# Ledger of designs, part 27: VHH binders against Decaprenyl-diphosphate synthase subunit 2 (dlp1)

Target 1, 294 residues: Decaprenyl-diphosphate synthase subunit 2 (dlp1), of Schizosaccharomyces pombe (o13851)
Amino acid sequence: MSFPFASLLKRPSAISSLLSLKKPGSWSSILLKAVGVLSRDSRWHSDLLKMLTEEMDSLNGQINTWTDNNPLLDEITKPYRKSSTRFFHPLLVLLMSRASVNGDPPSQQLFQRYKQLARVTELIHAANIIHINIGEEQSNEQIKLATLVGDYLLGKASVDLAHLENNAITEIMASVIANLVEGHFGSRQNGSVGLSNERTILLQSAFMPAKACLCASILNNSSQYINDACFNYGKFLGLSLQLAHKPVSPDAQVLQKNNDILKTYVENAKSSLSVFPDIEAKQALMEIANSVSK
Below, E stands for the ipSAE of ESMFold2; O stands for the ipSAE of OpenDDE; V2 stands for 0.75 times the mean of E and O plus 0.25 times the DockQ between their complexes.

## First folded at step 27 (VHH; framework vhh_7b18_3)

Design y2 (from w1 with G104D; at its last fold request DockQ between E and O 0.85; V2 from the best seeds 0.76)
Fold by ESMFold2, look of step 27:
Structure y2 (fold): chain B 294 residues (1-294), chain A 120 residues (1-120)
Amino acid sequence: as target 1 above (294 residues)
Amino acid sequence: QVQLVETGGGLVQPGGSLRLSCAASGFTFTWYAMGWARQVPGKGLEWVSYIYFGGDTEYQDSVKGRFTISRDNAKSTVYLQMNSLKPEDTAVYYCARYPLYEPDEKMDVWGQGTQVTVSS
């Protein structure tokens, strides 16, 4: 029950082959380059992907046991399994952890905490996708199962948060769950000419990467200045990614406004990285932001 | 040193216009949502409007359609264009910054205020 991205990254020679075959600037090419940065002189990518793959397999096995292999589990998990943002937040955590230190490799204990934080971000993400895809067209059995599976994932995230033994990180990551809930029930866009609903995007899509990047910086015991920059990178990256994925508006005023706002978000994300030295992790984060504006 | 400095207040007749400016310094302006509030005589502090980092705006109902908030990120400045002014708009107007991590919470940095008086 390995996810396609995780399976591909277990084989370093396959990674090199994919990099040579992919068109420049594609999202998969950017992710594979970022993985290459994480794997230089470290076990970062293999440890992360092994941990995430084993966790998802274990969770799936346990749920199958509890439900007597209920076939609806495949349908319940499909929105997460097919999500384009799967494993993206763990990647941001590891890149930001690397970028916010000045050349010092982390201790083994600190590295374990980065992996736990990455796991928390993915568990919350998976739970959110499963929960928000519950709709009126589903049977009561599907609704109950999806609710329980998402709740179980949040329970696992809560255990990992407790093991990080950091009250600030616990509060921040728990607040992401509240942001996602509020965003789900927030105001609907009402067709205002030329306007983008930044509040809705902030709640639904930007607080998660923002607070994940912030918590990575907190684990490094970074200054408040660095913490703020990490938060802003994730915030503006999340805002830009969600805005860029909106359908192109036929209204010229809306199209122009959204394009101007997108450029502002991407530039703000890139300028946040100015606090870091010019190293490969910073360049990977820069390339991720640039890919949105392409 | 974080600082917000308002200018542009004054005395104006009903139906007139004023433009308030707020110069920000000591922080990375583009990272923050900004807003305006006013202290109405004999009443408490009222929220007026805010503007998000990418330019989205919201207004209290009593000023919607008459007031326009804007920002110039290159100049680190927030503006409030106030048209069709009414006597009930008389107040001290404050520019304020919202918290970085929770931009929908209470404003965390305030200017000194600028007096707006609408009277014939």
Scores: ipSAE 0.638, ipTM 0.842, lowest interface PAE 1.5, mean pLDDT 80
Fold by OpenDDE, fold request of step 30:
Structure y2 (fold): chain B 294 residues (1-294), chain A 120 residues (1-120)
Amino acid sequence: as target 1 above (294 residues)
Amino acid sequence: QVQLVETGGGLVQPGGSLRLSCAASGFTFTWYAMGWARQVPGKGLEWVSYIYFGGDTEYQDSVKGRFTISRDNAKSTVYLQMNSLKPEDTAVYYCARYPLYEPDEKMDVWGQGTQVTVSS
């Protein structure tokens, strides 16, 4: 029974037992280890992730209530619920927030801001997954419901952004929504609009983790140097993930080229982490990057 | 100090070739997309070519098939191979850095430029 990563986040105490059931070095295993690092390093980070999952469940419950438990909700949310990237961005936010701390331990207020930022990323991600999975084969009712649910999640994300009371972060994370939509349009045009593959990947996926990591650093009032490093870690991680999940080309030359590019992205992600002290959060981020190439 | 230094410009006959180089220093080269722009006296700056992080490239239509951009991350250098040069290619060529915090972000650093003159 492949316990979805999200269910595991609700029971941090069970993480150790669950790790033994996962293939070593698997994506799920690496993420669980990262969660474990947060739990050991700071109770607040672990608790924040748990709280986030509970809040997302609550939100889902609310939507179900509004729709009179419409069974179509299960269908439209299925791609998100089954996604391997569910709560991935929040995890990155929390890890990066820990890694980029300079000086005194974060205040309770700052931890709340980390949670809010993490929630924003997950809401945007959920909305995007729901929206991009809308197809012509679906009923009008399903299309409408998916559109509304996605829009609502974006609305909630916007409210959370406002509550951060940071205009820079608001602008950065709001732009992610636009980037994702722009990326979606680019994919439909079968490359006719002349967007490079890398540009498309940036828009569709890589800007999310890049900007999320950047915002985590900004919350810590980090230097521009650290901010840049955080952004680039997320960027190259996003680029690497997208490339790693692409269908394998039957052309050996293309395959080799892609492998070389993947290696470059992963190495760039790892090198970006050089700015951080050698703490468990940094190691977790390093392992996440390494796991993409395996 | 962040610096971009262009080399390789010169005088060449129509149909000739030049290879421009841009040496970057003072920043993490791999974090940036790189590109070339050119300016003809009395005209605006025109983008010529762009190379992303993994080596994906873009070209202006006027130079497609004739120019090739490449990068060497180990040397922190970007190159522009210019073949089949035309008099219309005469310009000052600038190497430029692109942070790409936003998809439409413009160049934030560029070099002093190198003169390319194509004349019989």
Scores: ipSAE 0.861, ipTM 0.944, lowest interface PAE 0.5, mean pLDDT 89
ESMFold2 (binder alone), look of step 27: mean pLDDT 84; pTM 0.850
OpenDDE, look of step 27: ipSAE 0.838; ipTM 0.938
ESMFold2, look of step 29: ipSAE 0.619; ipTM 0.837
ESMFold2 (binder alone), look of step 29: mean pLDDT 84; pTM 0.849
OpenDDE, look of step 29: ipSAE 0.860; ipTM 0.941
ESMFold2, fold request of step 30: ipSAE 0.598, 0.597, 0.573; ipTM 0.835, 0.827, 0.827
ESMFold2 (binder alone), fold request of step 30: mean pLDDT 84, 84, 84; pTM 0.850, 0.851, 0.848
OpenDDE, fold request of step 30: ipSAE 0.852, 0.858; ipTM 0.943, 0.944

Design y3 (from w1 with T28R L100F; at its last look DockQ between E and O 0.67; V2 from the best seeds 0.00; counts 0 for: pae E 2.5 > 2)
Fold by ESMFold2, look of step 27:
Structure y3 (fold): chain B 294 residues (1-294), chain A 120 residues (1-120)
Amino acid sequence: as target 1 above (294 residues)
Amino acid sequence: QVQLVETGGGLVQPGGSLRLSCAASGFRFTWYAMGWARQVPGKGLEWVSYIYFGGDTEYQDSVKGRFTISRDNAKSTVYLQMNSLKPEDTAVYYCARYPFYEPGEKMDVWGQGTQVTVSS
């Protein structure tokens, strides 16, 4: 099934069809629709999604070979393969890379580095999903396998970061792993009804897109002013997406509080884009933020 | 110029109330967590409360239940409502901003301070 799936992922409309069978408002489907609307003739998203699909298929094949096709691999990787956030960060990197450029289109070498950064973000994301789904009810074999698979993905991400040859980006993207771990522990001790735990949501859901967007602008050699805006767009987009995908509360006061907070996050994300010129990628990012609250 | 200006300090009796205000200018207010710290006589600077950009709050144990931090993004203003004041709350109160890359770490911009005195 991976062979027919890979050929389908070369076409933006086929990718959109596959994503439309998933929960509405998934991060990847929102970003993919925005990219597809604005750049139907562009090959950027097609090339990125093809590369990522082939990379994930190759890694899966390698692990199956090493483990003699251990049937637990399907259970270990299922949370990632079925995630509504699959490819979210890569697509966000692509859009932000286009939006934070002032002037001429990027060179082919710079575009290759955008794709490397996008791959890093997805590898870290996949590893995190596999690791956070390790539970005490699993067998020792399941725990060991999930740990090793996640570690392998982080190792691959580290190699890709080294190939980017940018110490600032390496430091920032490596720090995302610490954010995700701290957020995981925070959710266990601070979980409650209502959405007052903004720091936990920031760590679990917002620093990853924030730092991905920041690193895209760093690759463009953008000013600190532009870097700050890119970070804050990703931060408030991530906060808004997490809040929007929470179950609707039957308590009217909690529902109203959550709607007010969501409006604040979306407004902050959109205002961050005011630093960019009015170009196609900015419009796509605006549409993505507008779509979160719908 | 990034600026924080506190107002609302003064003299109150034990059990009384005060509301401090902090007007912020020169930066994108909604991007930042904001907070209050105080310099208690004979002690170093200690944090009091902070409020995140979406309204989530945290408080030092000694002020929980008595102090309420809030923010008005439209006015770029932070407030500290102080109720049931005690003599040990006597301090210079400073409004502060946290860096947005590292919310909850160090405060990076401070106001001039406003004196709060709780005494008979």
Scores: ipSAE 0.466, ipTM 0.759, lowest interface PAE 2.5, mean pLDDT 80
Fold by OpenDDE, look of step 27:
Structure y3 (fold): chain B 294 residues (1-294), chain A 120 residues (1-120)
Amino acid sequence: as target 1 above (294 residues)
Amino acid sequence: QVQLVETGGGLVQPGGSLRLSCAASGFRFTWYAMGWARQVPGKGLEWVSYIYFGGDTEYQDSVKGRFTISRDNAKSTVYLQMNSLKPEDTAVYYCARYPFYEPGEKMDVWGQGTQVTVSS
């Protein structure tokens, strides 16, 4: 079954129809809005869509290679395939790569590096989604297969990361994998050494986009000032997204507090963008941040 | 210039209380977790407490239940309420900035410190 998203990305008119069907505030909606901010005539728009399509095709191809029509593979990949956060990170990386450019437009070679980073980020995300959805309700065979598939994706990501030939980026993105695992274990530990909520969210969700954005900036040889801004945008965006998707508390005070915190995160994300020139990529990033609070 | 200035230290009897304040300037205060570390003469710097971006807090085990950290973003100030002070709490207390580029209690900026002495 062809991922419906790949066909939709090929038809601009179909993107608009998808926007109407999805619940406001969904990750998919946010992504579509962000893409919609980009001019259709923009090279970045075209390249972004192409990259996403290629990534989807690549993932599908990999899955098909493994499944030999094994229905178990469909089941273990379902959490990722159905995830509303699918391709969010690649989009973020590409937008940040564009926003953090200082001076001349990036060369084709540099653009390929952006795409490489975007793919790495998505592979890590995909692996994480598959791994964290492993539960006691699954058969041993399913657990094993899910573990193997996730590990394979991480392996693939690692190879791609190495191809960037940047040790700093390799170290940073490799640490994301560790963060995700640490976050996962921290959430399981019933009550005793309980990580704070924010620490947990940092590990499980926010460090990934933060570090991905940072790496995008590093590819551009940006200043520390710009690097910090990129990192903070990703960090606060990640924090915002996680909080926004948290179940609503029946306690009005708790709800208000969470809303206040969310507002703080969103504002911090937006403020981080102040260092960038006023270009379409910045606008798209701004729209993403704004969409979290709506 | 990034600056952290601590105030509120002093001499107190065991069981007493102090409130430390730290005024921050020269950076976007809300982008950082803020906290406190302390150093006893001849010993290494140890973290005491920090407060995250959204207000969650972490405490060293030795001060849990006795110390409370808070922040005022409008004033770019972080506070440490220290209750039930013990002689073991005697140290120079430093205000610290925590960017959290990585997990853990890694500070990148700290102040000049304020002396806290707990003695009968």
Scores: ipSAE 0.834, ipTM 0.934, lowest interface PAE 0.6, mean pLDDT 84
ESMFold2 (binder alone), look of step 27: mean pLDDT 83; pTM 0.846

Design y4 (from w1 with T28K Y52W; at its last look DockQ between E and O 0.67; V2 from the best seeds 0.69)
Fold by OpenDDE, look of step 27:
Structure y4 (fold): chain B 294 residues (1-294), chain A 120 residues (1-120)
Amino acid sequence: as target 1 above (294 residues)
Amino acid sequence: QVQLVETGGGLVQPGGSLRLSCAASGFKFTWYAMGWARQVPGKGLEWVSYIWFGGDTEYQDSVKGRFTISRDNAKSTVYLQMNSLKPEDTAVYYCARYPLYEPGEKMDVWGQGTQVTVSS
């Protein structure tokens, strides 16, 4: 079954209809809104949409090859295939790559590097989703296969990273993998490690978009100032998203506190964008940040 | 220019209290975790406490329950309330900025420090 999202990207008119079907504030809703911005009549939007679509199709194709006539693999990959966060990080990478460009339009070679980075981020995300959904209720065979599939995806990501021929980016994105694992262990130990909530969220979620955005900027040979902005946008966006999706506390004080924190995160994300020129990519990123608070 | 300025240090008796303040300038304060470190003469720098973006806090074991870190984003200031002070707390205390690009990242900016002396 072709993921409806890929078909939607090909039909801008259908995007509005999909937005109505998704819960407000969901990852899917946020993604659709961003795509809606990209559907506007600009060459850059068209290019970004094309890149995203190609990456989505490529990854879907790979997943489908695994699940074809293999029910076990279908089950193992289901958490990712059904995830509302699917392809969100690649979108961020592509948008940030556009937003952080300084000067001349990127070459075709550079565009390929953007796509490659986008793919890497999604592969890592996919692997993480598969790994974190491993539980005691699963058979030993399922656990083993899930581990192997996740590891395979990480392997693919590593190869793609190597092809970028940028040691800094390789190191940064490799550290994301480590962060995700560390975050996973921290959550299981129910506070025994004494990690703060924000630290845990950084490890489990926010460092990925932060470092991915940073890497997009690095590909553009941006200044440290721009790099910091890109990193902070991703960081605070990640923090915002996790907080926004947290179960609502029945305690009014806790709820208010969380709302205040969310506001802070969202504002920080938005403020990070102030360093970019006023282009469609920036607008899309702004829309994403705004969508989290709604 | 990025700057951190510590105040509030001094001489106090064991069991006493001090409140340190750190005024930050020259950067987006809310983008950073802020913290305190201390150094005893002849010893290495040790972290004491830090406060995250949303207000979560962490403390070294030796100061847990006695020290409280807080921040005022509007004033770009971080505070360290130190209660039940012990002679072992005697040190130069430094305010520090933590970018936290990764867990365990070190401070990248610190102040000149303020002397805290706990003595009978």
Scores: ipSAE 0.799, ipTM 0.916, lowest interface PAE 0.6, mean pLDDT 85
Fold by ESMFold2, look of step 27:
Structure y4 (fold): chain B 294 residues (1-294), chain A 120 residues (1-120)
Amino acid sequence: as target 1 above (294 residues)
Amino acid sequence: QVQLVETGGGLVQPGGSLRLSCAASGFKFTWYAMGWARQVPGKGLEWVSYIWFGGDTEYQDSVKGRFTISRDNAKSTVYLQMNSLKPEDTAVYYCARYPLYEPGEKMDVWGQGTQVTVSS
């Protein structure tokens, strides 16, 4: 006699510890708690996290083989491995995939495609983190290695996108890479003291979750009305999270303006969810948005 | 029905001021960046200013310091305060919305326009 539910309970706790998701208040920890509310098949989040961990470990092993176990590899990958945003986008894809259906549960085939999309988002994110942490004080060897590792991850994401066999999704997710690059150049301009540059934040932080949520909706064959809402939720969630993590300005006028903008972003994200029926996935997404402002 | 309606145009002497208003309806105003463009006689359509969903603004060089864009999200309204007007500012002014998926790119919804004439 077997009881697979007891096995699942043991797996989620062990997987969370393995993935270094024990940091309270991280974006991934908030999403993981919200995904756990999906009572119909909570095993999906544990299976997703296990798959992602195994895939990232496999890629790391491949790179170690190619570099003859170069000790600088650990230093190059540490910014990603210690990031509080690890697995944020994959978990968001899972939530949005559940929220954007209204009817039968997703098939196992469709769920496999959501795992593929989730993997693409994490590969792009990991590459971006490794690339943006390249500094002039690093040795030429460190710079070259970080560049090549990030490029390898982007190459893998491109192959995975091709395997999704959806030209629209490929174009949208590839455009995230372009957004991140353009945002990097925008961040090198002189900025206003104490005020966020909305275009820069959009490019650096919000297009990724926006387009990930949009692509999850496209995989469900959702209407344009639903697609727009999914995109907008991810957009304003990304904007709000980036603004909430900015250093607090000592200027009281700038502090108040930033708090007002944050409230606007959070309310815009929440209003996007009005398109969904009152189901557990909607409630989870609402709680995530509320958590940013509290 | 997505709609943008401009008001506030008219005839004004050089050095004068006008305030244009744009009432938006039929879409979730706070989701979108908004802007102004103008059709100058004998020339094509040219961008004037935009304002983002959190209030960031940008202006064409020729109007910086003279024009101010603002938005009132509660009233779903965009404004363009035009000061120190010059004959070169004579144009039909259009309120416009930026696309949801590519804000800051080509405007996708336009109003009917309001005539601004700067002349003695």
Scores: ipSAE 0.599, ipTM 0.818, lowest interface PAE 1.7, mean pLDDT 82
ESMFold2 (binder alone), look of step 27: mean pLDDT 85; pTM 0.856

## First folded at step 28 (VHH; framework vhh_7b18_3)

Design w4 (from y2 with T28K Y52W; at its last read DockQ between E and O 0.72; V2 from the best seeds 0.72)
Fold by OpenDDE, fold request of step 30:
Structure w4 (fold): chain B 294 residues (1-294), chain A 120 residues (1-120)
Amino acid sequence: as target 1 above (294 residues)
Amino acid sequence: QVQLVETGGGLVQPGGSLRLSCAASGFKFTWYAMGWARQVPGKGLEWVSYIWFGGDTEYQDSVKGRFTISRDNAKSTVYLQMNSLKPEDTAVYYCARYPLYEPDEKMDVWGQGTQVTVSS
């Protein structure tokens, strides 16, 4: 059952009541708790997630209007709508932004920048999911529509990046788009291109959270030490998530190996958080990392 | 201070074996991919082998099947087992750290190197 995480983001006031209905320690529970942390620390952050959700809905509405409510739009967006990582990257951006704040509370302008960065990640993610699910079995009309919608979302992401007026962040996040595409091609070549499994995972998935977290830190003008920690958290979290979602091997040795690797990734993610003060945002990030191994 | 110290180089006959070790210090070892590069006299630096975070490995074609890279995270050490050595393997071997902000990023830290000479 695809957890309607996105719908919950529209009602931050209902998070507490919803938490009571969820299994403790579940992925959904952990994410909701994290959202709650942001709401308590900053109403603005809570509003940012809500706004982001509304903006994404608005974009969907616009696209529907442009396509005269083409039923194919539901089909091409279905993989994204059912994705377990929907709005996950934005949540990470906001948590990392909170965790990496040094000194004075962020200005309103800086909160807007967090939101923009969060939007960029979600737009790229949505576009990528739409594009990677394009297949030969689809009609030409469907292929065309999926291509155009994905491209539009990437265009929107590019505009948001430009508005951040930070060339470093622009370069980093733009490279994610390239990484995702490169990763997609690498997977098709059945390993013939000589890419390691970990390299492929980085390209296909883990660079997104890694670079997103890095950019969140950069927005806060953090030290290189903090930047590295943020990057590594996202990197190992991404690697962990991908490995955890991999089908379980019937081979006991393979299973054990994978479990050992997963443990390594999770521990690395957690160790990266040692650079942050003991605040609720840090704890939320820690719990997210821990939840992947369960 | 970030440091990499290579050991294990020497003179060996063709077909012989060597095991190189690299002791790392001054950074979180497990956060980085590690590798070996070598410099042949009169040539540029070339990569030899990588070992990733979870233990995946990559090898240059010229050493594939003969060299084995491994790491001990508890000891912050990376190893290169070199078997079936050839004269063309003669080089200074460098241990290197790879941050991998990008998949094809170059090494950012390397050691002093250790000389490997394969000669009859």
Scores: ipSAE 0.851, ipTM 0.935, lowest interface PAE 0.6, mean pLDDT 91
Fold by ESMFold2, look of step 28:
Structure w4 (fold): chain B 294 residues (1-294), chain A 120 residues (1-120)
Amino acid sequence: as target 1 above (294 residues)
Amino acid sequence: QVQLVETGGGLVQPGGSLRLSCAASGFKFTWYAMGWARQVPGKGLEWVSYIWFGGDTEYQDSVKGRFTISRDNAKSTVYLQMNSLKPEDTAVYYCARYPLYEPDEKMDVWGQGTQVTVSS
């Protein structure tokens, strides 16, 4: 995406000013509305993404200290630091946590667990981006450093998972790591024009948001019916985002097929939200799904 | 109540064609991957074909090029078009649903089956 999401998160006052723009239907307006929903409860929501930014910067500083400010660290972390998907999964966790409660506002202890889950999703995401960007042009030193940095981030995610003290969530989020690895091996072997097979996209791009949304619902002790809907929203959102970001095929038949599939994915994501009451978190999730095809 | 109901089985001569249908009810059909398996007489169940929730397909090697799986989301129905049928295709054919969370795993809902007999 072209939206400078990470930059805006470092400036909370700029976020408040931008929310007054009223640009209906634009991607930036939809993301700003979603950020606005997350910021409404000043008890803890407004500072979460700022705190996440500062925590990731602190981790980077710690790694710099361990490596005596090795200049290769900047190159290794650049794919994550410049990614347009930075903090996207934490946003989904917080929105879905809000949308799936169906009851009283969460306790401070429950909200702390939402924050821990959000952090886990971003740590796994960062590790994955660093690992998958290890390429043929790198020295042995760069490869070793990228491997160790990604492993360190996964170790941090594992500690956070243990502190959630929920065996189901630990199993589900650990399985995301396995999904991403399996998907990476599949993409190395599979080369075709148009849509890569749906299994590869599910592994690489859809299980992460699906399981993040599912775990948010599990933290709320939601019914199986609600859990299924949360998982399905994240799944079809992830599938649709990956398909929408693929290069446009010159083959008219492939292009039409991909457009039809994209419409199906987006509609399935939107229909999953019908289980929720009409509140602002649901509306933000709906607008995110709608924005994929625009 | 989750239910899968197969129809379209019958007797057909070698080289013939048959189209199986599987009507699904009681769940959000478009959310799930679907498939077909068959019970060959005197042998165990074997997987036949798989269709993803977005339409991608996979086939057992022995039926590739002869069988085509498809789905109609508006009718909540899965189809198996079986062409160039051989006597070894004789089996009870089962429609099945894959789990929502683990769509590569064991099928979690089965139909009652429909008999396909390929014989002179």
Scores: ipSAE 0.639, ipTM 0.843, lowest interface PAE 1.5, mean pLDDT 81
ESMFold2 (binder alone), look of step 28: mean pLDDT 84; pTM 0.851
OpenDDE, look of step 28: ipSAE 0.813; ipTM 0.920
ESMFold2, fold request of step 30: ipSAE 0.620, 0.595, 0.577; ipTM 0.843, 0.839, 0.826
ESMFold2 (binder alone), fold request of step 30: mean pLDDT 84, 85, 84; pTM 0.852, 0.855, 0.853
OpenDDE, fold request of step 30: ipSAE 0.847, 0.838; ipTM 0.937, 0.934
ESMFold2, last read: ipSAE 0.584, 0.573, 0.605; ipTM 0.831, 0.818, 0.830
ESMFold2 (binder alone), last read: mean pLDDT 85, 85, 84; pTM 0.855, 0.858, 0.852
OpenDDE, last read: ipSAE 0.842, 0.848, 0.843; ipTM 0.937, 0.932, 0.933

